# VH-VL binders against Cytochrome c oxidase assembly factor 8 (COA8), part 137

Target 1, 167 residues: Cytochrome c oxidase assembly factor 8 (COA8), of Homo sapiens (Human) (q96il0)
Amino acid sequence: APERGAERRDTAPSGVSRFCPPRKSCHDWIGPPDKYSNLRPVHFYIPENESPLEQKLRKLRQETQEWNQQFWANQNLTFSKEKEEFIHSRLKTKGLGLRTESGQKATLNAEEMADFYKEFLSKNFQKHMYYNRDWYKRNFAITFFMGKVALERIWNKLKQKQKKRSN
Below, E stands for the ipSAE of ESMFold2; O stands for the ipSAE of OpenDDE; V2 stands for 0.75 times the mean of E and O plus 0.25 times the DockQ between their complexes.

## First folded at step 15 (VH-VL)

Design jg117 (from jf6 with heavy chain Y105H; framework fv_ebrasodebart)
Fold by ESMFold2-Fast, scan of step 15:
Structure jg117 (fold): chain C 167 residues (1-167), chain A 124 residues (1-124), chain B 108 residues (1-108)
Amino acid sequence: as target 1 above (167 residues)
Amino acid sequence: QIQLVQSGAEVKKPGASVKVSCKASGYTFTSYGISWVRQAPGQGLEWMGWISASEGNTNYAQKLQGRVTMTTDTSTSTAYMELRSLRSDDTAVYYCARDSTYDFHRGYSPFDYWGQGTLVTVSS
Amino acid sequence: QAVLTQPPSVSVSPGQTASITCSGDKLGDKYAYWYQQKPGQSPVLVMYRDSKRPSGIPERFSASNSGNTATLTISGTQAMDEADYYCQAWDSDEDYVVFGGGTKLTVL
């Protein structure tokens, strides 16, 4: 194997394909889209003097992100599996092979796929409604803790000003 | 009750042909396809091909192309599999199995019911 | 040709959990199916679409499919579960149907 080719591959920053925030970052970082969920992960900045309340908010946001990533990864995988199964079944029913004469993967036209898309959306309507319900619950909790953190920060600033006036 | 009943055992000489039947009952024959799967003694399952009971469309395993023909008779709800130019390595139990077409609610679930099998022995 | 690899045999004692694996490249991107075959009998569909049970299959049968490996799990294994088990998937490249090599489950 070429030593120079191996060196280039090893030297090339892999951070573009994996989320690696800079060490001296003082703000949140957004990574590349996940292969399965197609959602961008967020790396949350952890301040040096993080309060227990700020930590609780950050963990809630992290947990919500993980839940969201898992939901969409599973949904996208289910869609892909059912789509391939549908295509396989329709090609078989037509007496066609899985590959074209040119060796390319056989496919169905948009009209043929319309039935699949319609049924998939219909079948998953209830699942998406429950997802939306849970998403709103999580966002209400996050908003509530964001409010509490904001009040804490205002209170701490007021305390600092009062201490300076007393000195 | 859903049943697939196959024809009896056959002994054939190399170079001969065999035709196995599979009679379906207990469901609408034309709503499903029939796949054929064989199993050599002490070996695993090998898919041979599929036929639509309604349209007669077929798909055969590449290794059996030119040697196998699958047909149906809707009036008797019977599927047939003919294998030609028999060799000793064609000795196997031949199964027919109901092969469901895609149903969004049930999914594509091939081989939900199987025939009892037909032993075909090819010997000189 | 896509290859589905199963262990040739698995042995468990009555009441133990049996685990039968089926490995193939990106098998978790496809639906897996499982068949049970007892000596001298026809195969019987025991699991479909990765983890669903047909009517009449005991609740002790379960399955999963993720990454490169599908797994059939039989909890509280009984003597009647002794059989050959075959996994199956469709192949997007050449064949409509691909079977694993089979696993002989021995309950002793």
Scores: ipSAE 0.537, ipTM 0.796, lowest interface PAE 2.0, mean pLDDT 84

Design jg118 (from jf6 with heavy chain T101V P110Y; framework fv_ebrasodebart)
Fold by ESMFold2-Fast, scan of step 15:
Structure jg118 (fold): chain C 167 residues (1-167), chain A 124 residues (1-124), chain B 108 residues (1-108)
Amino acid sequence: as target 1 above (167 residues)
Amino acid sequence: QIQLVQSGAEVKKPGASVKVSCKASGYTFTSYGISWVRQAPGQGLEWMGWISASEGNTNYAQKLQGRVTMTTDTSTSTAYMELRSLRSDDTAVYYCARDSVYDFYRGYSYFDYWGQGTLVTVSS
Amino acid sequence: QAVLTQPPSVSVSPGQTASITCSGDKLGDKYAYWYQQKPGQSPVLVMYRDSKRPSGIPERFSASNSGNTATLTISGTQAMDEADYYCQAWDSDEDYVVFGGGTKLTVL
């Protein structure tokens, strides 16, 4: 028999929501999108002989990820809340119910929703502008430390070549 | 070692004020927030509020709005919680805890290190 | 205001799996956190962001959060796991942290 409404996807109660990379992974692992931020978290691989500089870079990347997750989670929740309030307000003024005959939430047409999106983006323009500036500053810092780590690795390889020739 | 050390137990009369301190060590104080959580004898945990150690921004539980003030002293890495107009139902162990959120957005808020607690007894 | 409901007590035999639930409207749309508190001690974080385990917490602790219910699961339960367990979430509408009422886990 044909199903009523959209296809159901069963999420595993314990599996799909967990971010757990395999044991002894030699690479960074990407998890499922976070429920609030919609960004995929990265589990950073820790080398067996991680240098202090490599540790600083990894911690900076972890901190930047957490900051980025917090920003977008907050933004997405604000968007979702204001969107729902806007829809309910407009439906009420039109004398329409909050749910359709099938029990789904009633929605506005694309033209009405465009008004909401335009207003939301305008209201949050300054916040997004400062987010972008801070995001670039953080990525500059990460790139700088990545360069330092790369130079450290090159220098260590040169030292190993010198030692091999002398031994 | 990350550690939060609170001031000692206090006994107060109804109507008095109490100010509990929480000295942080072992981490960059301004990179985290501090939340205050209390627990009445035999009862559960009740969140009281949060303060940003970097900005000094506060967010208080609605029930305590107007009676509680949270402050920080970044030079000594110490957080303070002052509760005014004490009532008998304010008798509780008061905890400070390191909050994962250094600024707004409590959805990511969790408490990874806790002070030892300060018992405040309000009796007449 | 968001309300988080936990069973007041759960009993389990040593070596068996304990499950402690935390129920709230649309809880799966929020992060859930779990704390363990032993008598006379401060709470200890045992799970954060639904299913992540802090350093020092045994692998037998796991958690999930879906729909209206978050669950803390302790496999191979030991006597040392006997404690009060509290769930925590955030009420985005009121901008405050909420705790569940707590569950006393007894290991008989």
Scores: ipSAE 0.006, ipTM 0.579, lowest interface PAE 9.2, mean pLDDT 83

Design jg119 (from jf13 with heavy chain Y105H S108Y; framework fv_ebrasodebart; at its last look DockQ between E and O 0.43; V2 from the best seeds 0.00; counts 0 for: pae E 3.2 > 2)
Fold by ESMFold2-Fast, scan of step 15:
Structure jg119 (fold): chain C 167 residues (1-167), chain A 124 residues (1-124), chain B 108 residues (1-108)
Amino acid sequence: as target 1 above (167 residues)
Amino acid sequence: QIQLVQSGAEVKKPGASVKVSCKASGYTFTSYGISWVRQAPGQGLEWMGWISASEGNTNYAQKLQGRVTMTTDTSTSTAYMELRSLRSDDTAVYYCARDQVYDFHKGYTPFDYWGQGTLVTVSS
Amino acid sequence: QAVLTQPPSVSVSPGQTASITCSGDKLGDKYAYWYQQKPGQSPVLVMYRDSKRPSGIPERFSASNSGNTATLTISGTQAMDEADYYCQAWDSDEDYVVFGGGTKLTVL
């Protein structure tokens, strides 16, 4: 028999990895870390009788996840590209080769790398501030809608209990 | 106006040496390096090496190591490329190009300005 | 030494979008650069750091870099865009710089 619950990992043309949950999932599923963002994607379960409010919450969470995934994938890729270019430029400037005599990749000292990290963070300060601001706004909205969904579920239970009592 | 002006065409015999000059103007010469790139007739671009105008440190393409020497004269804002033991397959247009030292604010932009090129013909 | 592969030629009609590719192992993990060379002239930097345009380069020029392929796109191609185009990246194995073989863009 074929193994049940087989996980499939797909890579998009852009190189983004994907996770596909088991076909008959009744719950949200958490996948492996994305290759580029290093964040774990959540695949949301859609109930048959999803309320308009529940749908709104789910779409907000899906949109927030996609925004978050794209931000960190782009940030990590930019960091990696700039780091490689910085290292190559510095080695070239020093008259050094890309490989040591032992065949290992040539590296910069800890002080030079620390300078790179400090300057990269400084250069991206506004980008990170806007990310943090948007992250808080999105999570506040999600928390607000979670509260509304919880209240709706409580109210629906109370309504059902009242109808049963009237019968 | 940023400009790189190269020396004129050269015709050399196999086994000879050629030295091409590249005079920079319109910018602080020592704030950048100079890369040399050649192009054989009808062929693509081939990187030859790089020199720091401030420190004189060089890095040469492995294929040309031992045959090429790059120097600078900061008093005249001029870079030089000397290629020795010339062969027929060294016939090419030789370009100098301004090659940025990594800048944390701007990043790195290689080969943003190029000289007009110097044709070196190696024939018997 | 790492190799960047470009198609030798691309032909488009005036006003059409031209697409020039540059393929290399894990090219999308490093920055790509693009140069334009017209007959008898020196190369000119037209795109840097994957998708950034130098001052003086028309907005018709754009570029991307992902996976193994970098792409230079020229929208509304004009006769003046007819040239050889070269991609360039860092070489991690032997030399510091590697160029693609070049693509001749013909505007018919």
Scores: ipSAE 0.569, ipTM 0.818, lowest interface PAE 1.6, mean pLDDT 85
Fold by ESMFold2, look of step 16:
Structure jg119 (fold): chain C 167 residues (1-167), chain A 124 residues (1-124), chain B 108 residues (1-108)
Amino acid sequence: as target 1 above (167 residues)
Amino acid sequence: QIQLVQSGAEVKKPGASVKVSCKASGYTFTSYGISWVRQAPGQGLEWMGWISASEGNTNYAQKLQGRVTMTTDTSTSTAYMELRSLRSDDTAVYYCARDQVYDFHKGYTPFDYWGQGTLVTVSS
Amino acid sequence: QAVLTQPPSVSVSPGQTASITCSGDKLGDKYAYWYQQKPGQSPVLVMYRDSKRPSGIPERFSASNSGNTATLTISGTQAMDEADYYCQAWDSDEDYVVFGGGTKLTVL
């Protein structure tokens, strides 16, 4: 099972989660990129008289966003940790130090790093394939409920117009 | 079964040198490195350095640069650590440990097997 | 130079959950490793890569690493778990390996 990096981040990093939507907003808002996932969160508007179907759609969208944020936060952290571990292991095997003569952190050249990038992509191919499948399943469910909400709104408009004429 | 068997305890005077051996068995010696870790009485673990069994490349702790030499003999699957110009604060148990088991799928698993330790006492 | 700070001792009652912390600057950006050492014995690897458990280590051992702190957790602590515990990570500056100062776990 893949490491869930979002659970390993501290809960009070400086400079994250500072986005605030406008004080009076009736729209969903897109915030700045999250520090760990690099994804922009959506801040969902909750209307005053949200129907049960509208609420179900909003919760499904919120859940999907949280799932997506956690996946990429975990993947980004894992990539960084494994990259550093690979670099340090190769430098150690070569008998080299952790810093260059100029004081910068030592790294491997592009040829040496190619082995890491190739293997990381290969190792994570199946995980990303399952992520894509699950993402499309969630997207289909969201699209389905968006259609149901649209039909509910049309029906309510027609029902209200019919009631006004009969009164 | 993987084993690291170290040479016996040693008593040395200040200014002398000591050479501790570590014989590996039960695995392909040249596929791994050997780290040396020491522990002064009642104290914590201190990493001393590392040697590649295949190429003989070394990386020593900065504190010990110039005083330590690590070597291997692949024909006997044995690693050696020599510490020179001994001082009383070099009194410690010296461990060898198998090191740098990097695998793209399993990652890095350092110090998965340790020798029994070699007590080196430095006193006049 | 990097420093990994552990409490000198932790005491728990049998059957309780023990937590041993290891603190270092941005330690959660590195993989952390844990070793158990009983008196007169060599260290034994008990957790690696933050949270992975080697074969032969009981399931009651678990670990996490986030922010500046790695934590070794022993649930259902037994008398046989009484030992010194060391965390270890890659050094970011001079040496490849740094150990924490160690924590004596007492079960009583």
Scores: ipSAE 0.351, ipTM 0.705, lowest interface PAE 3.2, mean pLDDT 83
Fold by OpenDDE, look of step 16:
Structure jg119 (fold): chain C 167 residues (1-167), chain A 124 residues (1-124), chain B 108 residues (1-108)
Amino acid sequence: as target 1 above (167 residues)
Amino acid sequence: QIQLVQSGAEVKKPGASVKVSCKASGYTFTSYGISWVRQAPGQGLEWMGWISASEGNTNYAQKLQGRVTMTTDTSTSTAYMELRSLRSDDTAVYYCARDQVYDFHKGYTPFDYWGQGTLVTVSS
Amino acid sequence: QAVLTQPPSVSVSPGQTASITCSGDKLGDKYAYWYQQKPGQSPVLVMYRDSKRPSGIPERFSASNSGNTATLTISGTQAMDEADYYCQAWDSDEDYVVFGGGTKLTVL
């Protein structure tokens, strides 16, 4: 079996703005969009009496979130870098400066940019397909564990009601 | 095979001009640009500027503005770099390098092929 | 003017992994390129766009860009890898190409 060379995931600097939710919050908090991924991080609430199943769900959600943050941070960075190179190359070929006479950043026309976007999407199509596949798998797992946690909670509530009726 | 062949070594006096040639072969000359990079003895690489072989558009390093002129001859697939008002600190090996246009598949790959270098010595 | 900073020298034993760093302001937002230059020879492109390897470059060469630091990694370093290594980036603000100061890799 050919050892799939572990693509060293260039760890995007985890400069996730550590939005600290208020200490007394009993709910998940949504942070501002991350500057790299543009995804809003969720700060997961940790119950005092977290069950092993709840903990597993929380960890899975956290891992999935981190995976998403890393993917999109890297994708956005790659997009930005390629876009910049494209624009620069085209401007350079046209003999245009990077800045207009007004000092504004020179831009390409919409048609040229459309070609870039089309080609970028085409080139990254497979990567996006894998991402989507893995996204569905992760979310399916999360949903499954959410169901288990819900059942556990129902069961615990029923047991408590029975105990109160017996006393 | 892609090759960049530069002119031979030059010895110049201060204040003189030098013109270095770079003949390209093995690829479509007009589909690329040429960058020039110099290296003083025992020093690092210094980018001098770029020229488009198709359009003749140029961009020069600010430090060399007014002293450097880059040109191309498409008929001979040759790039030229002229440096004027030579100083002792202009003593260096001068390299031409193929500078690619952005490719959607490969992206931008500057300096994938280099000339052999041309030693320019500026001495009194 | 953007400056790319490299260590002046790196030493490695044969078979070990060499790492050469290149640091610059906003380098994380740009593609890094790497060149190998042997004594008396022209530079050779060894890595492009952070982590892409040109044809003919050995697989032991790899590169990454994290934050504002690009890193060239040579796994299983060989005597033939002894050379000067230069990082390069393009400054989009000033529209010029910047080279690092170069790193001399010595294989001991």
Scores: ipSAE 0.634, ipTM 0.847, lowest interface PAE 0.9, mean pLDDT 90
ESMFold2 (binder alone), look of step 16: mean pLDDT 89; pTM 0.924

Design jg12 (from jf9 with light chain D95Y; framework fv_ebrasodebart)
Fold by ESMFold2-Fast, scan of step 15:
Structure jg12 (fold): chain C 167 residues (1-167), chain A 124 residues (1-124), chain B 108 residues (1-108)
Amino acid sequence: as target 1 above (167 residues)
Amino acid sequence: QIQLVQSGAEVKKPGASVKVSCKASGYTFTSYGISWVRQAPGQGLEWMGWISASEGNTNYAQKLQGRVTMTTDTSTSTAYMELRSLRSDDTAVYYCARDQLYDFHKGYSPFDYWGQGTLVTVSS
Amino acid sequence: QAVLTQPPSVSVSPGQTASITCSGDKLGDKYAYWYQQKPGQSPVLVMYRDSKRPSGIPERFSASNSGNTATLTISGTQAMDEADYYCQAWDSDEYYVVFGGGTKLTVL
């Protein structure tokens, strides 16, 4: 498929792009919510003197973000497809059309929709349980590496202090 | 075995009516609906409407509103489709197909078994 | 007004992969279904809910649905696969059923 050209939007007085972090940024940048996952992506800043340990932490966080984005994009799409199929099937079985007299999309009452939500959650219970387990494992690993990075930074700070005193 | 068996071919004159039957076997008739789909010679598939075997509720394609009636007889597990005021462009093979009701665990499977088809020819 | 567009015909050699496309506005936001119809026979459901196979359908049949295009893929195409193929989705204006125009698959 052909690639769509980048859209340009007016931004803050410093001319910061909506979709790209400033080239001189020294911080992580948070993007707009993804269409499908509804989650905001984080664009990670890479320090000039990134250690191998810092790189492992950053890559773990990037991998976790991508996994999380994929899970919720797929979940939201599945929910949307099943919801529309349920509504169309129920309207059909009632002998009703998909549009109201005013041309709006026909909808089911709150009681019928509650049945759908309850069954959708029940059907996806195991999937969500596995998601939570994996989310826990990923957060544990991230926390562990954050601790290691903190210790490394303390050690490097002590080394810098020692070198300055020697001059 | 799950099967849908339709009535035999019909030849009708313009302005007449035709009533096609579809006898179901091998499953609980009232747990499903029946859709009707037609196909003019050398043409594609066109959905005509559906009926619930349990409740008798119907939905018809807008193009056919006022000319089509769908009914069921639960005692014989048979669905019927009557088309009135026949025109030459109603010449087609008419199919019945089992149309699943929405199941929360399986979702919706529209047309999993089809009848053999009934050729209706409208000729002056 | 929703329409599903299929190529009128696709030709492949025996053993090659056939791809049959079905295009519609935001089709990937809906479930797509596929039917096979051989000459003189009734249609047969070969794929449902985008990518699921009914029992009895060979593993060489697969499908996808993303963006505006659903695709039925037949790997190792055999002479017995020669048929018309129809995609189907729900129509937001006319209940839940709209069929594509059909694609004649020829195995040469």
Scores: ipSAE 0.490, ipTM 0.772, lowest interface PAE 2.0, mean pLDDT 83

Design jg13 (from jf9 with light chain D95H; framework fv_ebrasodebart)
Fold by ESMFold2-Fast, scan of step 15:
Structure jg13 (fold): chain C 167 residues (1-167), chain A 124 residues (1-124), chain B 108 residues (1-108)
Amino acid sequence: as target 1 above (167 residues)
Amino acid sequence: QIQLVQSGAEVKKPGASVKVSCKASGYTFTSYGISWVRQAPGQGLEWMGWISASEGNTNYAQKLQGRVTMTTDTSTSTAYMELRSLRSDDTAVYYCARDQLYDFHKGYSPFDYWGQGTLVTVSS
Amino acid sequence: QAVLTQPPSVSVSPGQTASITCSGDKLGDKYAYWYQQKPGQSPVLVMYRDSKRPSGIPERFSASNSGNTATLTISGTQAMDEADYYCQAWDSDEHYVVFGGGTKLTVL
């Protein structure tokens, strides 16, 4: 029974089937993690008789997923590039080459990297605050529409039962 | 600078095939999809299909199903669109445009960057 | 096939407000997108998901989408806005991208 960190370590293996949910799926389908965002995409099932309210909920969920995917893909890419630039800059300042004598890539220790993490978090503080604000707004809206859809489905089931009983 | 650069104009005979390329730069190619849109002379825009740059999954317009193939080469950040069994009514400017990653979102996102277009002329 | 209907042409004087409509069955339940195309050039995104404006597009561009009609509004229209404008939506029933026929905006 591995710890949560070990479970999250699984990378979608190369060579497995690409994200391609079954055409006749009657459920939402979860794909492998995206290479850049590290988020799993969800393929939303679209019923043939989707109500306007169900469509609004699905569109909101799709829009939120795409917004979230774009944000994290960009953020992860930015982090990786700025980390590399920081390492190169510090090595140059110290008069060190980008490679060791053995041809290995030169690195900084944890104490030196602490400066980068502090700078990155500070620099991106406002961006992350806006992300969190929008994330909460989107989830509140989704929860609200999920409630409305649930009530619609209950009402439809009640109507169906009443019709069965009156026939 | 985000840019999509397409291959040059083509002149083809009816029954031939054409393969148009679209080279992407300035962004992570595999974080997006590519849609292909054509425009006959003096006419409007017609969507042809979409491909995921990361997964290679495709979705084609029903009218073109069976004679269009879309592919990508992630090592060169290039998308390709091949149209077979060309007819005179296939004469058009063919555009590639950046789209979202996933087929289940087809038509959800805008086409935010477009290639310069490739004129394909089909004549006897 | 879902159809998006646009007027073929709209004319305004410089400084006036231009209004370009796009009509389709239950279009307000879908996302509408707008593209500008000048002669010999590729289309350019000017509005996305009904009313959102991309970076670099002037604030004089706005849009709405309700009922059966999406509308692109250009306030204080300038000569540089003269172009063909295309609306676009996702047809959820057919799962395809659909474009309107296009509207030629003339600024005289």
Scores: ipSAE 0.000, ipTM 0.494, lowest interface PAE 14.7, mean pLDDT 80

Design jg14 (from jf9 with light chain D95A; framework fv_ebrasodebart)
Fold by ESMFold2-Fast, scan of step 15:
Formats: sequence, structure tokens, C-alpha cells
Structure jg14 (fold): chain C 167 residues (1-167), chain A 124 residues (1-124), chain B 108 residues (1-108)
Amino acid sequence: as target 1 above (167 residues)
Amino acid sequence: QIQLVQSGAEVKKPGASVKVSCKASGYTFTSYGISWVRQAPGQGLEWMGWISASEGNTNYAQKLQGRVTMTTDTSTSTAYMELRSLRSDDTAVYYCARDQLYDFHKGYSPFDYWGQGTLVTVSS
Amino acid sequence: QAVLTQPPSVSVSPGQTASITCSGDKLGDKYAYWYQQKPGQSPVLVMYRDSKRPSGIPERFSASNSGNTATLTISGTQAMDEADYYCQAWDSDEAYVVFGGGTKLTVL
């Protein structure tokens, strides 16, 4: 079944009765944090009479969200992989096994992990700078189109006001 | 580098079931989902469903719901698609394709890598 | 359920521009994707999210999507572009994938 924020069991012969039925969403919906990116996804409401300009804005926001989710999911995966490789390498160098004598996963102390974090940040500095640049560029574009949509709505209101005065 | 390798061709009788495998390599299997798409001879593409490699969550096409089951084996980076109660009109090439693994990104994910396809022939 | 309609065939001469359309109710409100399939081969992603081109796909491929129609455009069409082309979109209300019926592109 499709997973959405408001799931319902409508295939059962007898459903769960609610005194206040869920309203049709007329607004954007914000979901729980994604397991991999740790970012909250936004599901965008599509108006019945969406203008081409409003559609462009919505698609830009959706595309930016996907780009952002993909970046952080991949970054978190890379971090986890390199962290485990670092821990494995250090334990091997010390002559220690990957598991403790009780069968638990072996780990390094905070001082040892500080070396990994320092290396990871240095190694990924340029990648993070390009991410920040693209993030600001995308948000600038979104803001620009939000302004265009706002102007379109103001213009439409002014046109309607002028028609009323002309009549 | 990134590759999806499917199992070989199958010939089945009507009423039988078939299970097609798709072995992934060159990427972290659990970071993506797998979609299954079939194509009858001389016909177009038909989406069958999707599975998350990490959680095992599935979503099936309405037309096939009740006849199809999708599973994964993380230890071998392999996805499976089983179709039951086969009919002659299930004769098709079955493809697996990589799909993006994000809880709410179903509308934005392309099928960026495809398996080579598995011909399943259903005849008496 | 949503239906995507494509012309069954499109013919073009080498070097000319080919246009393949994909029509669906409010398709411009969804992202469109395009796949190329040559005989005996698996589909290959050629355009994603309306107008984006994957690495390795020639610049002569472009696409658009607005209103009810998505269009794949191949400029300076070459013999190697001869293939079946499928459009695809997600139906967000039903959380499933819909494909167009496919268009056979012939060059000469």
C-alpha cells in the first residue's frame, strides 16, 4: 500500500470510526524525518487552478527537496561506511578483534574518534562548500519564483478591482 | 560498475508460479529500492511494484495485487519477484530496475539502472 | 487510473528534429521520465524529471512538460536514435508508476 502521513484502513469490512473525519489536505504536509537523510519531507498541495508559474515554483521546490534529501542520504551513508572502516583499521592496528569478549561490537573512545571526524571534515570540505553554494542558489531561485507568484496574484487582484470600478 | 543481473529464462504451465531474481552489485543495496516492470511480446512496459531493500516495504500494482510477492535478501544483495497463478497473458520479459530509497520520494525517482530481463513463457 | 498516450510511430530523416509526445490529464503537474529501448535490449533512462539529462546522454536530447503534454525532442536525429521511446510518470494519488504505450522512432 502507499504510505502517506494520514493512512487509513478502508479495506476492512468495518473501519475505525472517528467523530471528526480527516479533512482533505488543502495545504502542504510535512512528514517525519527520513531514516537516511534525517530530513523532514514536504508533500506539496496542488491547487485545482494552479497557474503555470505556480507549477514551476512547486516543481522547483520538489526538485530542491529531492536534491537535498539525496545529498544528505549519500553523505550519511559515506560517513557511516568510512567510520566503520576507520574503527576496523584502528582495532586491527591495536591487535583487537571487531567484537568484545562478550560478543558486543567493539568501539573507540572519543579521543580516537576525534581523528576520524577531523579527517572526514577536511576530506569533504570542498564537497560541503559546493553543497552550500548550490543550496543558496536553489533557495534564491525559489525566493525569486515566490516573488513572481506573489506579483501575479497582486496583478490579478488589481485587474479584478479595475474591472469592478469600470462597471 | 553498477549492475543488476537477473536469473535465466523460465517456461511454466498455466497455474504454476515463477520466482525471478535480481542480483545487485556496484552500490550499497540497502540504499535503494527495486521496481519490477514487465513487457509482453510486442507490447509496452507495465509496472508491477516496488520494494525497499532495507525495510522490505512493498507497493504492488492494483492489477497484480494478490498474485505478486516481492522480497529481498540483504546478505546476497538480491531482490526477488514471485508471480503466482500464471496465465498465458503473463508471458513477458520481466525487468528489475533500481529505484531511489526514500520514504516519500516515489514521485521523483527515475529507474536509472535496469537488469537484462528474464523471459517467462507460460504455455501448455 | 491515469493513462499516458503516445503516438505509436514517428518518422524522421537523418539530421532532422524528432518530437515524441506523451499526453495525460494534468501531466505537467507530475514529473515525466523518458526511456529508450532498442530491439533485444533493456530500457535506458534518457531524460528524468521533465527536462534533466543523465550523464552519457547526448545534448541533442531535450524534453519539456507542461499542461497535459510532455515532449521528448531529439535534435539532429541520428540512425543510432532509432528505438522505442516510453514516457513514464508517478501517480501520486495511487503511489504507482504509469508508462505510456511507447513510440517507435524510425530514421529514414
Scores: ipSAE 0.000, ipTM 0.475, lowest interface PAE 15.8, mean pLDDT 79

